Miniprotein binders against q56419. Designs and how they scored, part 69

Target 1, 326 residues: q56419
Amino acid sequence: MEGRTLEEVQEEVFKRHGVLVPKKELEDLAKALEEAGLLLTEKVEARLKEEEEKLKRERPMRLAGLSYPEGEREARAFLEAFRASYPGEGEEARVLLMPHLEPSRVPEVYGAALAALEKTPPPERIYLVGVAHRPLKEKAAALPVPFQTPFGPALPDLPALQALDALLPFELFNTPLAFREEHSLELPLFFLKGRFPEARVLPLLVARRSPELGEALKVVLRDFPGLLVLAVDLSHVGPRFGDTPLTRTLAEEARRRDLGFLERLAEGEPEAALAFLGANPTRIDGVEVVASLLPLLRERKGKVLAHRLDLEAPTLSAVGAGTLVL
Below, E stands for the ipSAE of ESMFold2; O stands for the ipSAE of OpenDDE; V2 stands for 0.75 times the mean of E and O plus 0.25 times the DockQ between their complexes.

## First folded at step 7 (miniprotein)

Design h44 (at its last look DockQ between E and O 0.08; V2 from the best seeds 0.00; counts 0 for: pae E 6.5 > 1.5, pTM E .540 < .8, other shape alone 3.475 > 2.5, SAP 83.152 > 70, placed apart)
Fold by ESMFold2-Fast, scan of step 7:
Structure h44 (fold): chain B 326 residues (1-326), chain A 111 residues (1-111)
Amino acid sequence: as target 1 above (326 residues)
Amino acid sequence: SDVEQVLRELIELSRRGDFEKMKEVAKKLVEVAKKENDPEAAFEALIMLGDIYRELGDVDEAIEAYYKLAKLLARISELAVRLGDEELFRRAQEEAIKAYDRARELLEKTK
């Protein structure tokens, strides 16, 4: 009934059901729908306010028992199994690019990230930058509360978050509800907290390109040094993502685009990496994150440790994942 | 204007060395400048407020005031980009970093 006049509703009912509904009955129905809409809106607003209040205290686990074990001992064994899935040695990371898709789909890629963390001295804090899968009020957001994990709560670095907020042209803590269900932070955090249990975190989400975030982070990292983690997935191809069904040729092209992107980042040329993607940069989940963090990625050479294009056979689709150290 | 009136009161109190009362008046200046949409007066008030808190030994409040100044300057720098004003952008960005650095110097002192 949205956007229709009473006369149009009466005419439509007559056409579809052969019944003329008197105007008074239509008016009564319209009033009842308006009143129900107000009540529904009030209930939704009350529920959202309740969820926001809960998020002022902590961010609970959402994927425990699904993507990783809930118990600490089982979680530790799970993490070690992922490390064992990668046969190589890691490299020390000042910047780590790792995926956020379901870990069981790309165990060697997460294993490569764990190998890099083994070679990295324990940071005092981790700047964890993920991708917003829900709308944000601003280009980026953070949630300054403990994030629960099987290894204990990952505590927020409040002084560093406040410093970052001070340098941004918008309120950093602008959309707490976007963090309620956010796997781009929760899944990498599981691995990061398991390796660096004492590190504090800055949980950051990017929804749209924010050069201001990169410039502000460059200043904050000078005073609050830590590990920068870009939790991003690579190519998204196939019908699940509004694309044609995956063929061998398209899969090979996706692998080529992923590796070309990562290799240019490893050369310290993030602008060249973005340019290499050409007309389809939106098919790489992390393009907005990389574009926001340009000042932190320039002139930093590194190494691609792992890459996989994970095939989702039922949908003839695929998602790329990689581990890059800078 | 209300901004001018409050600013004159703050100058008078500074001559008397009444830093506790200056603190309350400087807070009022920030709110009045915000209400009158006078960003220049707001910047001046936040700098004064930070300096007053520093003199009083209220380091947490001084840090907060300098961080608020940095944010206002960051917002001005974004406005400058939209207006195509390269000089305003440069000035606002430099002053934002200075305000941020003042807050950081105080944080180092308090650990």
Scores: ipSAE 0.343, ipTM 0.682, lowest interface PAE 3.8, mean pLDDT 85
Fold by OpenDDE base, look of step 8:
Structure h44 (fold): chain B 326 residues (1-326), chain A 111 residues (1-111)
Amino acid sequence: as target 1 above (326 residues)
Amino acid sequence: SDVEQVLRELIELSRRGDFEKMKEVAKKLVEVAKKENDPEAAFEALIMLGDIYRELGDVDEAIEAYYKLAKLLARISELAVRLGDEELFRRAQEEAIKAYDRARELLEKTK
């Protein structure tokens, strides 16, 4: 009521809803409506507070000492070495597609991502969209907790996550256990946190295409601007994935699919990128993520900075990885 | 719908100045809204509630009410897609964004 009279408030309520109620009666009515559970206020505040109290529970590192160094000094040296593995210069990114594969397998692809991040102004927040390799209760999920990194915790952007949840037809904060061991977020986050230590993060997972997620994010990004990161791998071919051992023909097909997908995304044609894959016979990992984010990828032109199809020799299988800026 | 009937009753009671009965009917509105799948009447009730909280200066409660409305409209939009009702989808999505924008407007004013 700062600056308005009780009469002005009553007039406005009357004008909008045809209800004329004295202040005390409005307070009692509001309280009655709250008590009657029309307002999840206490539950949303308690759930926000419980999520904030749950937010006090950090997601611990799972791959520290395995995929990347645990110590900060060693982690910084690791970042520098990966950046050095890519000889090119990056471009400013509003959208970054990068891998989530084991970093040692595709160092130059991560190096290209770091090169892009060097040319990118520090974002206030990072929308980190990974792939759910475990079942989710819903098509997508978020974990609104700090993620531990060697550079300190990556803090969640709770207001932006709440705004996103409000625009989704399902509960965004579902399946927290799916995040516990999900490498599709942890590995990219190492590089992102190392480059942008002050950025808040929205850790998102996609299990199935959700057009609703893209539309909701488009609205949220208007009010909560930030860097969008697609943490996705490309083709998965060979015996680990149900194919014969890698052959020249199979590798050429995987590369064709990967590059054809990335090039169409670079031209701002994400629907054409999806259509090009058809039934996705080489199992490009990022399909469901891209299909969910179509509104954010349309008409954005960019550049493919790196691509690699990496052989896992013990299994004669290969995984594609790429870095794209938009 | 029963929710619309209860809303009309609330408006009529307000016009009569029967505020004690309004409190009783408001409780009934919540019970009916929980039982009835009438999205339009539920939306009007939530908008009214958000506006009431805003006018009372309860900004956090108003923001919550508007976000709840946005969420309900988003659910309707998803159902509309499943039903193949493009008009309902579009309308529900547009109204969800409006409800969201009301919450955002209040949130920005508190900074």
Scores: ipSAE 0.030, ipTM 0.364, lowest interface PAE 3.6, mean pLDDT 84
Fold by ESMFold2, look of step 8:
Structure h44 (fold): chain B 326 residues (1-326), chain A 111 residues (1-111)
Amino acid sequence: as target 1 above (326 residues)
Amino acid sequence: SDVEQVLRELIELSRRGDFEKMKEVAKKLVEVAKKENDPEAAFEALIMLGDIYRELGDVDEAIEAYYKLAKLLARISELAVRLGDEELFRRAQEEAIKAYDRARELLEKTK
């Protein structure tokens, strides 16, 4: 548009010509525009239903060429560069907490996750639990289809997903469209599939804490052993998240909250970790996932391998990311 | 898209005050809309409707039309969330509230 809104242009024209335009001509124009607007709205709704049906078959890559390379050779080199950004050794994980923040922003945190995977025997399946950034019809959801990656499709573990669905008081396969753009699964999956190409995946999202999910997963993991991955970010602070401008004091508090949360999880005390956050003033987004999965986190001791509070200069805001093995 | 092109033509005709040609182009918009799915064009067409309803002069019908417009814009905002289009979401919500406010102002004047 020419730096003016359509509304401003239309109002100007009707002011200049409104008293001289025949009423019938305006009525005819209104009818045509109403029909067009309704038809376009109906077609948008139909397109969304088509997208939903496509997601019942597979979930395509959305971030290839943006967050990671599309080609397999380039993607493998990308993984190695991330591993190299973390000079330490990992530890075997039965539960891995890793971020879903843009990988280039926290390379050593993803590198620490790769180091942990090096020490972890290849699992038959991965329970990948992310955070829903779009509304779900229920507290949690799954999408039982292949997720495309540069390393080939990550295949769903259908028997384990169906067992999980059977144990929940709601339909697990409830919101396919929420997975369409969900980076909290796509970004961690790139790293997981690159290291465990034969593992099947249970791609799970949590919107709101679900104690029933944790209890059901405890049973399903007994019968279908695998690696549990919490794909979550930590503190979100600054104006982008509704705070005053980011200060040294706010950043220090965010780091303290992140590390205190992670350390209590590392002690096998997830309830204490949640209590430490209180009202969650720095908006750790992992809290709903942890609160859902308490039965799987209790008494599991481990280690915090990495943490970064990543500063977003343009927004004067920050997001925390960490790697924890249990 | 073809819908976007027809909308640009309609805007230009509006600037020139050529309402006879605007009626013909609006009919073309209906034909093109039957062929395309374009959520941004749907949003722009609904915004144009708001101004036309205001010019029609029947207060009771204008009030009902503004409520209908607010409902349609709210639906577009819901679709924008599902498409992941934050700008369309913001614009659609803002315009839905404006349409609602216009209806309320007309209702209060009539009381």
Scores: ipSAE 0.015, ipTM 0.526, lowest interface PAE 6.5, mean pLDDT 83
ESMFold2 (binder alone), look of step 8: mean pLDDT 75; pTM 0.629

Design h45 (at its last look DockQ between E and O 0.91; V2 from the best seeds 0.00; counts 0 for: pae E 2.3 > 1.5, pTM E .721 < .8, other shape alone 2.881 > 2.5)
Fold by OpenDDE base, look of step 8:
Structure h45 (fold): chain B 326 residues (1-326), chain A 115 residues (1-115)
Amino acid sequence: as target 1 above (326 residues)
Amino acid sequence: GDLIERLEELAEEVIRYLKEHGEEELARFIEEQIKDIIEALKSGDTESAIHILTELAETVARVLHRLGAPEAYYKLAKLLARISELAVRLGDEELFRRAQEEAIKAYDRARELLE
């Protein structure tokens, strides 16, 4: 727990043990650990502060050597292998929806994204919109620093970020610690940087639907054109996520929701896509991102290139992933 | 209360910038207009709030154009965007729309100066 939020611990416990520990129990544990002098010590606070200060300069790789290779040569081979896993051809993307799931789980879905990127002229900048798996102070946030990758640093587009901030009713540059371990940016960025080494990046996180973000981005994109990337996963079903073990019925429902969501987006009807999900009982990850970017998704027609519902056998749970080009 | 405080804080940034650039009269004007907007909003007088907002945006735009400072326009845009958020929370769609439109205008003026 040292140096982690309760949410991070909850996520880690969930990832490791497939158990969603109620926040209250975590709070009680945290309190007990604090009382035992094991949590929220001056040392932990100092470390968090240090990490925050580091994030003012750069965002280091967290998943290098784990989810993807650290070395550039090996990283290039990794990209090639993932591209090879998708047998189809891509299409030019103005908007790319791609997963942020562990790449090894859905290689062909990432391969489809790479195929699309092959048909896409190199953008000046990439608007990379991920999902905040940690709380943000505001509905959305950005981190205006270089993100480290095996291909070198992904440099921020500071002028475009400044312009975006100017149009938002909240401080865009908030909650830097939320970016520290956020895989929803790091994983897709690996593929994006590998394909477009010279593109600047706007790393954005969405915690809650922000219509303001979509409207602001619409204006900014006029003056700062670039590729919009939605780094989102789809359904999350099974015991890890509070359901019964994966059954045929549950899997079919997850696929139905995933594909129905993606197809409506492909038709240029993002509101219909959201409405189709209703209460989102299969927990599609990208809902808040799509809800925030409605002005940018309307009337854009495209194609679903790939979809997979990937089984995590140890937990009998599954996560949906898809690649959509608009 | 929190939104009003945030609005006031942002207004203070614009005011400070203007004072630093010798525009003390405009800074005072903005301060007064922001207070009036807040009062109008608290009283439910949306029409007055919109009117004051429009006059504020136009007056500030004229002065900022003379200063040739894109950063000031971005600050103005941010201020107007913050007002738009307040309007949403108050359920005032007209004020929201007007504030957003003026924010975009301020942004556009900043961009024009940077090109």
Scores: ipSAE 0.406, ipTM 0.741, lowest interface PAE 0.9, mean pLDDT 85
Fold by ESMFold2-Fast, scan of step 7:
Order: C-alpha cells, then sequence, then structure tokens
Structure h45 (fold): chain B 326 residues (1-326), chain A 115 residues (1-115)
C-alpha cells in the first residue's frame, strides 16, 4: 500500500476478485489499516522501552535449557563433560581466545578453553569481549548490570567499567537492547562463571574496529588487572553465509586461514594475522575484535590449544572455532 | 555538521559539572570559547580552532584539578578522549597524541584520588 493510489488499489481488487470497491470504503479501510499500524508500532515501542528498562537492572539468561542446563548441578556436570572432551592439558592464560558458537558443535574446543582456565589463577575480573550481532550506536558497548547464569549472577565490575568509559570518546553504555539476545557473551560467560565464580565481569561488544577501545583497555588493565577473553568465531563458509556449497578444497582453505590467523596471534603478531587474512574471504568474525585490541595482543606469545572446522552437513556450510592462550 | 556536533558534545558534561559546583562564570567562559571554535571551523580556519580547543582543554584541566573531585577527572579524561577523536577527523596527529597523553594523566589523577 505504500506509494499506491486508491485508483491502483481499486484496479487490483477488481482484477483479482472481480469486485469494484467504492472510494469511501477504500478510504475507510486505508484509515483503519493505518490506525492498526500505528497501534502495532506503539505496542512494539512500549515493549522495547520496557525491555530496555529491565536491562538497566539485570541481564536474564536467554539460552538456558537450550545451549546449557538451567540447574547448577546439571550445569556443573555439563562443564565437566566438556573438559573431558579435550585430551590435552591447558596453559596459563593472560589472554584467552575462545569461541561463542553453539558449544555442543565444538566440545573439544570449549574443553581446551576449560583446560586453560584450570591452569589460570582466579582473576578478580574478566574482560569479556564479544561480537555484536545487532547494531550498536557506537563502535563498541558495555552493559553494567548482573548477567544471570546457572552458577549465580556474574556481577559487573562497576569501577573498572567507569574507568574504561572515562577513557573513551563515546558513551560506553550506549545500546542496552543489543545485549538482550547476545550469544557471543552469554555462551562464553557460562563457562567462565562456572570456573571463576567470584570474578566480576566487564561485558563488552565490538561492532566495528575501535582502536580507541584497545588503547583505553591497555590503561585500565594496568590499574584493574584481569583475564582478557576474546569470544570470537573463525571462518564462516558455505551457502548459509552467502558462499558456494562447501567442498574439501574450500574446507582446507578455511582451516588454513583459521590456523594461519591463530598462529600469527600466538607469535605476538596481530597485524600480521590481519594482513594474512587480507579481504577476509572466509569471514572470520573475530577480525574486528582483534583489530580493536592490537595494543593488548602485540608481542604476547602463546599457543593454539585446539581448532575445529565444524561441518553443518544439511547446509553444506562450516564454522571454524579455536582456543588460543597468550 | 558532524564535527560541530561532536565539538558541542565535548564540553556538555564539563559545563554541567561546573554549573553544578557553582562555577557559573567559568561555564559561561567555556561556552563562549566553544562558539569561537565553531566560528573558526565554519570559516575553514582549522588552525585557530585547534589553538582555541587546546587552550580550552588546559583551562578545564586547571579548574578540575582545583576542584579535586575524582569524577571530575574522569569527565576531563573523556573530554580529552573526544578531542583526540576530533583531532583524527582534522588530520592533526600531534594534537591527537597530546590529547591522548593528557587524557591518561587526567585518568591517573582520578585513580590517585579514588583510593
Amino acid sequence: as target 1 above (326 residues)
Amino acid sequence: GDLIERLEELAEEVIRYLKEHGEEELARFIEEQIKDIIEALKSGDTESAIHILTELAETVARVLHRLGAPEAYYKLAKLLARISELAVRLGDEELFRRAQEEAIKAYDRARELLE
């Protein structure tokens, strides 16, 4: 109806149904549809405002009972099962790169992350950096509220968040609604809270590269030391991501790009890791996070503990996941 | 347009803080300096705009130091961070580095007071 005249509407109804509708009735119908549209818009706006108000108090679980168990006992057993899926030992992490895709698809990769957390002394706080899957008003955002988990609420580190906000050229707490449904934070947080129940959290989302975020974090980490976690997935290939169906050759290319990226990060060469990807043809979503955090990743050597390219056979698509300690 | 909007936003919280603490005359001075910066930018005189902006940042730093409030130093750090973003848009790498250095100094003073 948008842009259509009443005459065009009459013509189409006549062609489809063989009925000529009087102009007055079409005007009344158009008005009723417009009023209904306004009412639906008003209800949607009211619901979004209500959700935003609720997010000022806490961030509830969205994936409990779907991606992880709701109950604490069941959640603990779930963690132990994932740890057991990784046959190796961990390494101590100052920086941890871990995935945020559905855990059941890459249990060994999450198991490697858990192994690293076992070797890491309990931090007072965790800087959890995920990828925004909804638009942000700024390049990055945070939500300074408790995040619910089966292990109890992950409390925000308010002093550290305020310190970070003070060093940024934009308001850090700029898009609360983007956090309502954000698996890049919720899924890693489940594992992190299970291992470090007393740690406070800085839940951060990156939408576009923000070098100012990395510079600010370097300063804040000096005064508020903690574990830096990059919650990022690697290659996204196949029709589900706008590509051709996955072939063995394309899968080998994705694996090569994932591992080349991770190995360069492990050598303390994040600029080389970004340059290696070039135009990012396999769509590694961690690129914007790594590009934002360059000052925290340079000259920090470490080890790739696990990597998997997980095939989604029904769509002939795949997503790469890895665990890297620095 | 966007650059001028950023400039107006840069001082909003600092002006508010000054008014809240009874520094009405200084808040008015800062408002006048911002108008001068905007006029310089509109006339294409970016060098004068940068000069006035730098002097404004130094004046704000002195006043906030005198007030001795941790949250005031955090506000100064943010203002300087926004000035560094403005410097990038103006292509002034020297102002960018200076603004970043001053932002970190303001942040450090806030941390010293927040013990």
Scores: ipSAE 0.475, ipTM 0.745, lowest interface PAE 2.5, mean pLDDT 85
Fold by ESMFold2, look of step 8:
Structure h45 (fold): chain B 326 residues (1-326), chain A 115 residues (1-115)
Amino acid sequence: as target 1 above (326 residues)
Amino acid sequence: GDLIERLEELAEEVIRYLKEHGEEELARFIEEQIKDIIEALKSGDTESAIHILTELAETVARVLHRLGAPEAYYKLAKLLARISELAVRLGDEELFRRAQEEAIKAYDRARELLE
């Protein structure tokens, strides 16, 4: 019925097949197709509501057997192999920046994070701040439920989450479905839970920069000390991200921006790190998290432990990942 | 527009809580003060808005202290944080800072009760 009246359709069928289909039969067909589309929409909405209700109780593993092993023994060996991929020593972290890129693509970057955790006293809780890959109803969100891991459930720090929610001008617990497939929390959490099995977690997502989040977290961290983890990736360059095919020049620019960003963060100068990126032409995805958390990053000096710009030959693209301790 | 509606919705939640705990007079006071803050802020009357905000925070905190209800203090903190957001969106820097200060004070009172 795209651009034609029912009479025009009726006439064309008559010319072509010698049969006059009554207008009512064409109307009935159109209505049936409309109803079928509505039924599909209703079925999808019902399934999403069921999944949302489940996510209000727990967040199951989605990447076990794909990005990391399902079994605890194999998961422990996986951690040791990743630690071995980074030959250096870590440093104690009060703030840790680590990737959420597929672990097998940047094993030494995750290994550097494990090295830092070895030097870090076991925290009572971990503020895990990832990047929302699905829309949120607000600038940021949390999901106050256990997150399943091969090492057992990572339990939420409910008192700290409630305190954080109280200081925000929006409802913090606002978009459970956004957590369903969110690898920016699941992948770092595997490593964090493996090294700190008794730490509680505040699983947080940022969709858009939220200065309110950083100010509120500064107050909450005063009362609920813990490890702050920025689970972010760096540059995204190449055709998969809207650029020309990856060239040596584009790759070096992405590496330069990644390292310059990390180094300025390591100097305790997060505003300078953001200014260095300008319009963010290589699409460092850590920008919204850093811009949200400025009060927690200022004047905190540290060290870049690792970086890789991981090349995707089939797509002629690359993604950067790094490990920074503050 | 949307921010004012969200403020009014949160205020209704606080009002409902107080009515359920027998604080009808305070609930009416909050309703009146929220309307007055919105009106003062729309007219650009920062001095009146700060006065109303301060009276609201002090009066509610006094009653909540008697109730010993840390959840109610968290609700007050959130209400004040939302007023702070409205203030910054309308360019009222002084009200923003005052509302932030009062929100943190309400939060601190909740923390004292929970410890």
Scores: ipSAE 0.530, ipTM 0.830, lowest interface PAE 2.3, mean pLDDT 89
ESMFold2 (binder alone), look of step 8: mean pLDDT 74; pTM 0.664

Design h46
Fold by ESMFold2-Fast, scan of step 7:
Structure h46 (fold): chain B 326 residues (1-326), chain A 85 residues (1-85)
Amino acid sequence: as target 1 above (326 residues)
Amino acid sequence: SDVDEAIEAYYKLAKLLARISELAVRLGDEELFRRAWEEAIKAYDRARELLEKTGDPELEKLVKELEELIREAEELIRELEEHLR
């Protein structure tokens, strides 16, 4: 009941120090704010629906002009520069593990992958398995549309994708928007399309362990043979990833964890690789991919071609990257 | 584009929130300030959600501008608590 008296005092004080607006105008602004918030939410939802609709036809390049050149000629020169960064010959791959980290940060690791692709017979299709960086409605997803690249569109293998979908206990084509910005597919695809321009692709994302995906893929690969590519990064260490600042000792431990993991995969022992990481805590984003694909990795022997721990000095953090052929 | 319209809407909303917060602090109206501050946080969260789902570089700049406005609102709250109350 004393509120009016307090308002009069506040008005007097405000006048002496520069009255900006009457008190009633503040109430009108509060109402306008609530209405604007509702309209903004509706516009956001409308835009997301429009972008989802566009993804039904094709997946455009998002990193062209940023992580790689947009023009085909410039993109070809860029790709060959990465190959030149790796001093060595590759080995034939039936399964290739390669990074999806920004390529310019680990050029010799991508160069090793390119070397392996040079020794690999051109596949009819590539099973490209990346890591979901956005939520999926299911444990895994695929997008059955052409993916644009500087080397032309990477066309989806529709029969193989349909065969895979039929074997899964969930809808494979469940989250198109998760593919709008997904560097774990786009960056490896740039290199794969540059080397195998005629290969069709199965662009797959894993968000959580899906043993049913690995079992289904084993069946599909029998009927639709192709190159399996695991596009995964290795250790994530330092404050950027919730750890303590990177020291020389912690960096050496991360390198040992990465190499121990890759070596066990190279021995055809993916369960041992996962157990090794469980005993040695680290943030490897490829764990869920490897755990999903166990049936495809068992008893396949191979070789680690390259490994690097990339230092991000400003944040005292690092990300591991490697190339493994199986 | 719809993106540009959404960016303009976020910017206008942020300016209205900052203005309401400033005026509420100077008048000693804690309830209005608290409401405007809560809506500012919600607007920031919505802008960030759009950025994460659409990956629009122009929205990154808007998110940074909203972070600055939120910081200014925090400073105004401290002024209210220390000097006007």
Scores: ipSAE 0.000, ipTM 0.273, lowest interface PAE 13.7, mean pLDDT 78

Design h47
Fold by ESMFold2-Fast, scan of step 7:
Structure h47 (fold): chain B 326 residues (1-326), chain A 85 residues (1-85)
Amino acid sequence: as target 1 above (326 residues)
Amino acid sequence: SDVDEAIEAYYKLAKLLARISELARRLGDEELFRRAQEEAIKAYDRARELLEKTGDPELEKLVKELEELIREAEELIRELEEHLR
């Protein structure tokens, strides 16, 4: 019964299990756990420092052999298969919005992006703006190193990156580790490097809306003209994203939200596009990117080339993807 | 996913240290209570700071060693809880 004394508990444990002082065993175990935890902490911190140092020289491929082929010939064939998935000819882009979700899930949307890139003159540089899936020390960040691809390294545009850094109220190169595993840059870059092998890149991540980034980019683009790419996914619906299970009505609403958002961007009305999303802007991961880049999107008219809401049946969830040229 | 395993190991460590602190309090060990509680908080904070995969074999071995200590702790805690009921 619960009225047993500590001395009785200690004697009972000793009698049954040969444990003379339960407090001493508990103390020894706690000390062993503390010591093991300290060693684990030290080792993990050392390993993270090693990874950070490697990222000062290059950004290696993380998704090669998983989301795209590692070999150049196989990667080229893979790219052409995606292009073939879209029956249209595309439109010339000065600004391109494309997805960053797994390409095999929305091949015709990536195919539409490739079609637009085929109609676009080769830029000297690409401003590739993705979404931070890991915390940044600041609202935005960049990594000024070569990004490896199956088509060779995508080289950083160091003069343009330094010009951008000089115009910002924060250090642009602030969180190298956030770039170690970042599919919102790696997956679009695969397609962009395949089409424009000579273009330099500004790999940019947005974690929170940064109007100062958009203002600075507007200035930098005058001196360093290039292709602006917004690598963003659209609606996230269903339990996988903390929402209710997908229904026909919710899927139709998600398609309507995505298309209404893209249509307003295509009219050169990015503030109207953001307002259209209403009370749940975080359900579209590109909202912070669009909000940051307003000065670059206003009064630029264009066309929605493709849209799909990709259904994930096992989780009753869906992710929207689209290709927009401005 | 060695860092993912480390994150999970730190969460398990934090949970066990928190339970050891509660048992220490019931056994009248005030010093062990305070120490175990402080280390549980540190383990939770470390888990929150970790976000990335390393692939380090030495880290994998250390995580497995910690998981073994975790199993021993859970067994001892179960026996002590049964006897304190």
Scores: ipSAE 0.056, ipTM 0.668, lowest interface PAE 5.2, mean pLDDT 83

Design h49
Fold by ESMFold2-Fast, scan of step 7:
Structure h49 (fold): chain B 326 residues (1-326), chain A 90 residues (1-90)
Amino acid sequence: as target 1 above (326 residues)
Amino acid sequence: DVDEAIEAYYKLAKLLARISELAVRLGDEELFRRAWEEAIKAYDRARELAEKSGDPELLAEVLELGIELAELLGDEEEAEELRRRAEEIR
């Protein structure tokens, strides 16, 4: 069939453009397509398998030297600079909502989170819930290995993770590769580990709403108390996210939706926060996390410490970020 | 399927360029070298055939791929020259 196809292509090109494509060139193309397929299948799969094996032992830093300093001393100074960017005092947090957006874009929002952590007694463990930016085999996942940071490795809370896994209707440790490059965990973890160096961590990713996760976490938190951190960004607007270029009206709508969402969460009304967003037209990525964690957020009142809609002028796009203490 | 061979070489070069980008992210020098060499060959064939076709829109589209390849390699001079050529033939 292949041979006949190449002859047909050659005849068509000749008849319509008067160009005779040599049969050898079409044969070379067929071989190159086969080789490209083999490269994609054999080499990429082999490399991904290598990365997956590495993740069984530890999760290396990916953003050191890019989003935060690699050295401990420089990392400490960097963290203190973010705290200094927020002029207010924090509030004690049992639940903290903070961003995972590039920190340098919204320093005062991360500063507000640091202020809250400063007022919070050191937890024995942190439940760090981020948003999956890669597909997960299940609605949620965790990776039970040390996560490297400039302040030393953030150690997993293995007993709490195992207790959580036992309560879920799916395997919790289901997609290690999703954690290889995951800024929604790595960026908040940098700040959390710098403030609470002795705390163990449960690194959790949510891809789709999982009420089962929230119910299980409510049980686990009773036996293994700790700080719950929702590492989520707010509105995503503009061409970078599939929309029209940012206008003043769109920016105002994004700010209104961000603040309305956070304010309802601060009243202990997470269902009302979700209902307020409706179809989520500005794409707050925290929706799936909040929807999963409803049992942990109900009737828990708090305060919005900071909010910013950060403009990315070259793409005419913007991302909302906020700090909420419950 | 008049320009089928040109389109196929174009698509192959684009696929190999994406594999090259992935190889850089994975730190795989061998995969990068191999995919890059094949991407350049496919691009050269698509360009030569497009020039012979006499179709300015098709040639412009092929040159746009050449810009992507030049940018991947950090060759700003070549990328600018190809951008200028693509603009002229439109």
Scores: ipSAE 0.014, ipTM 0.456, lowest interface PAE 6.9, mean pLDDT 83

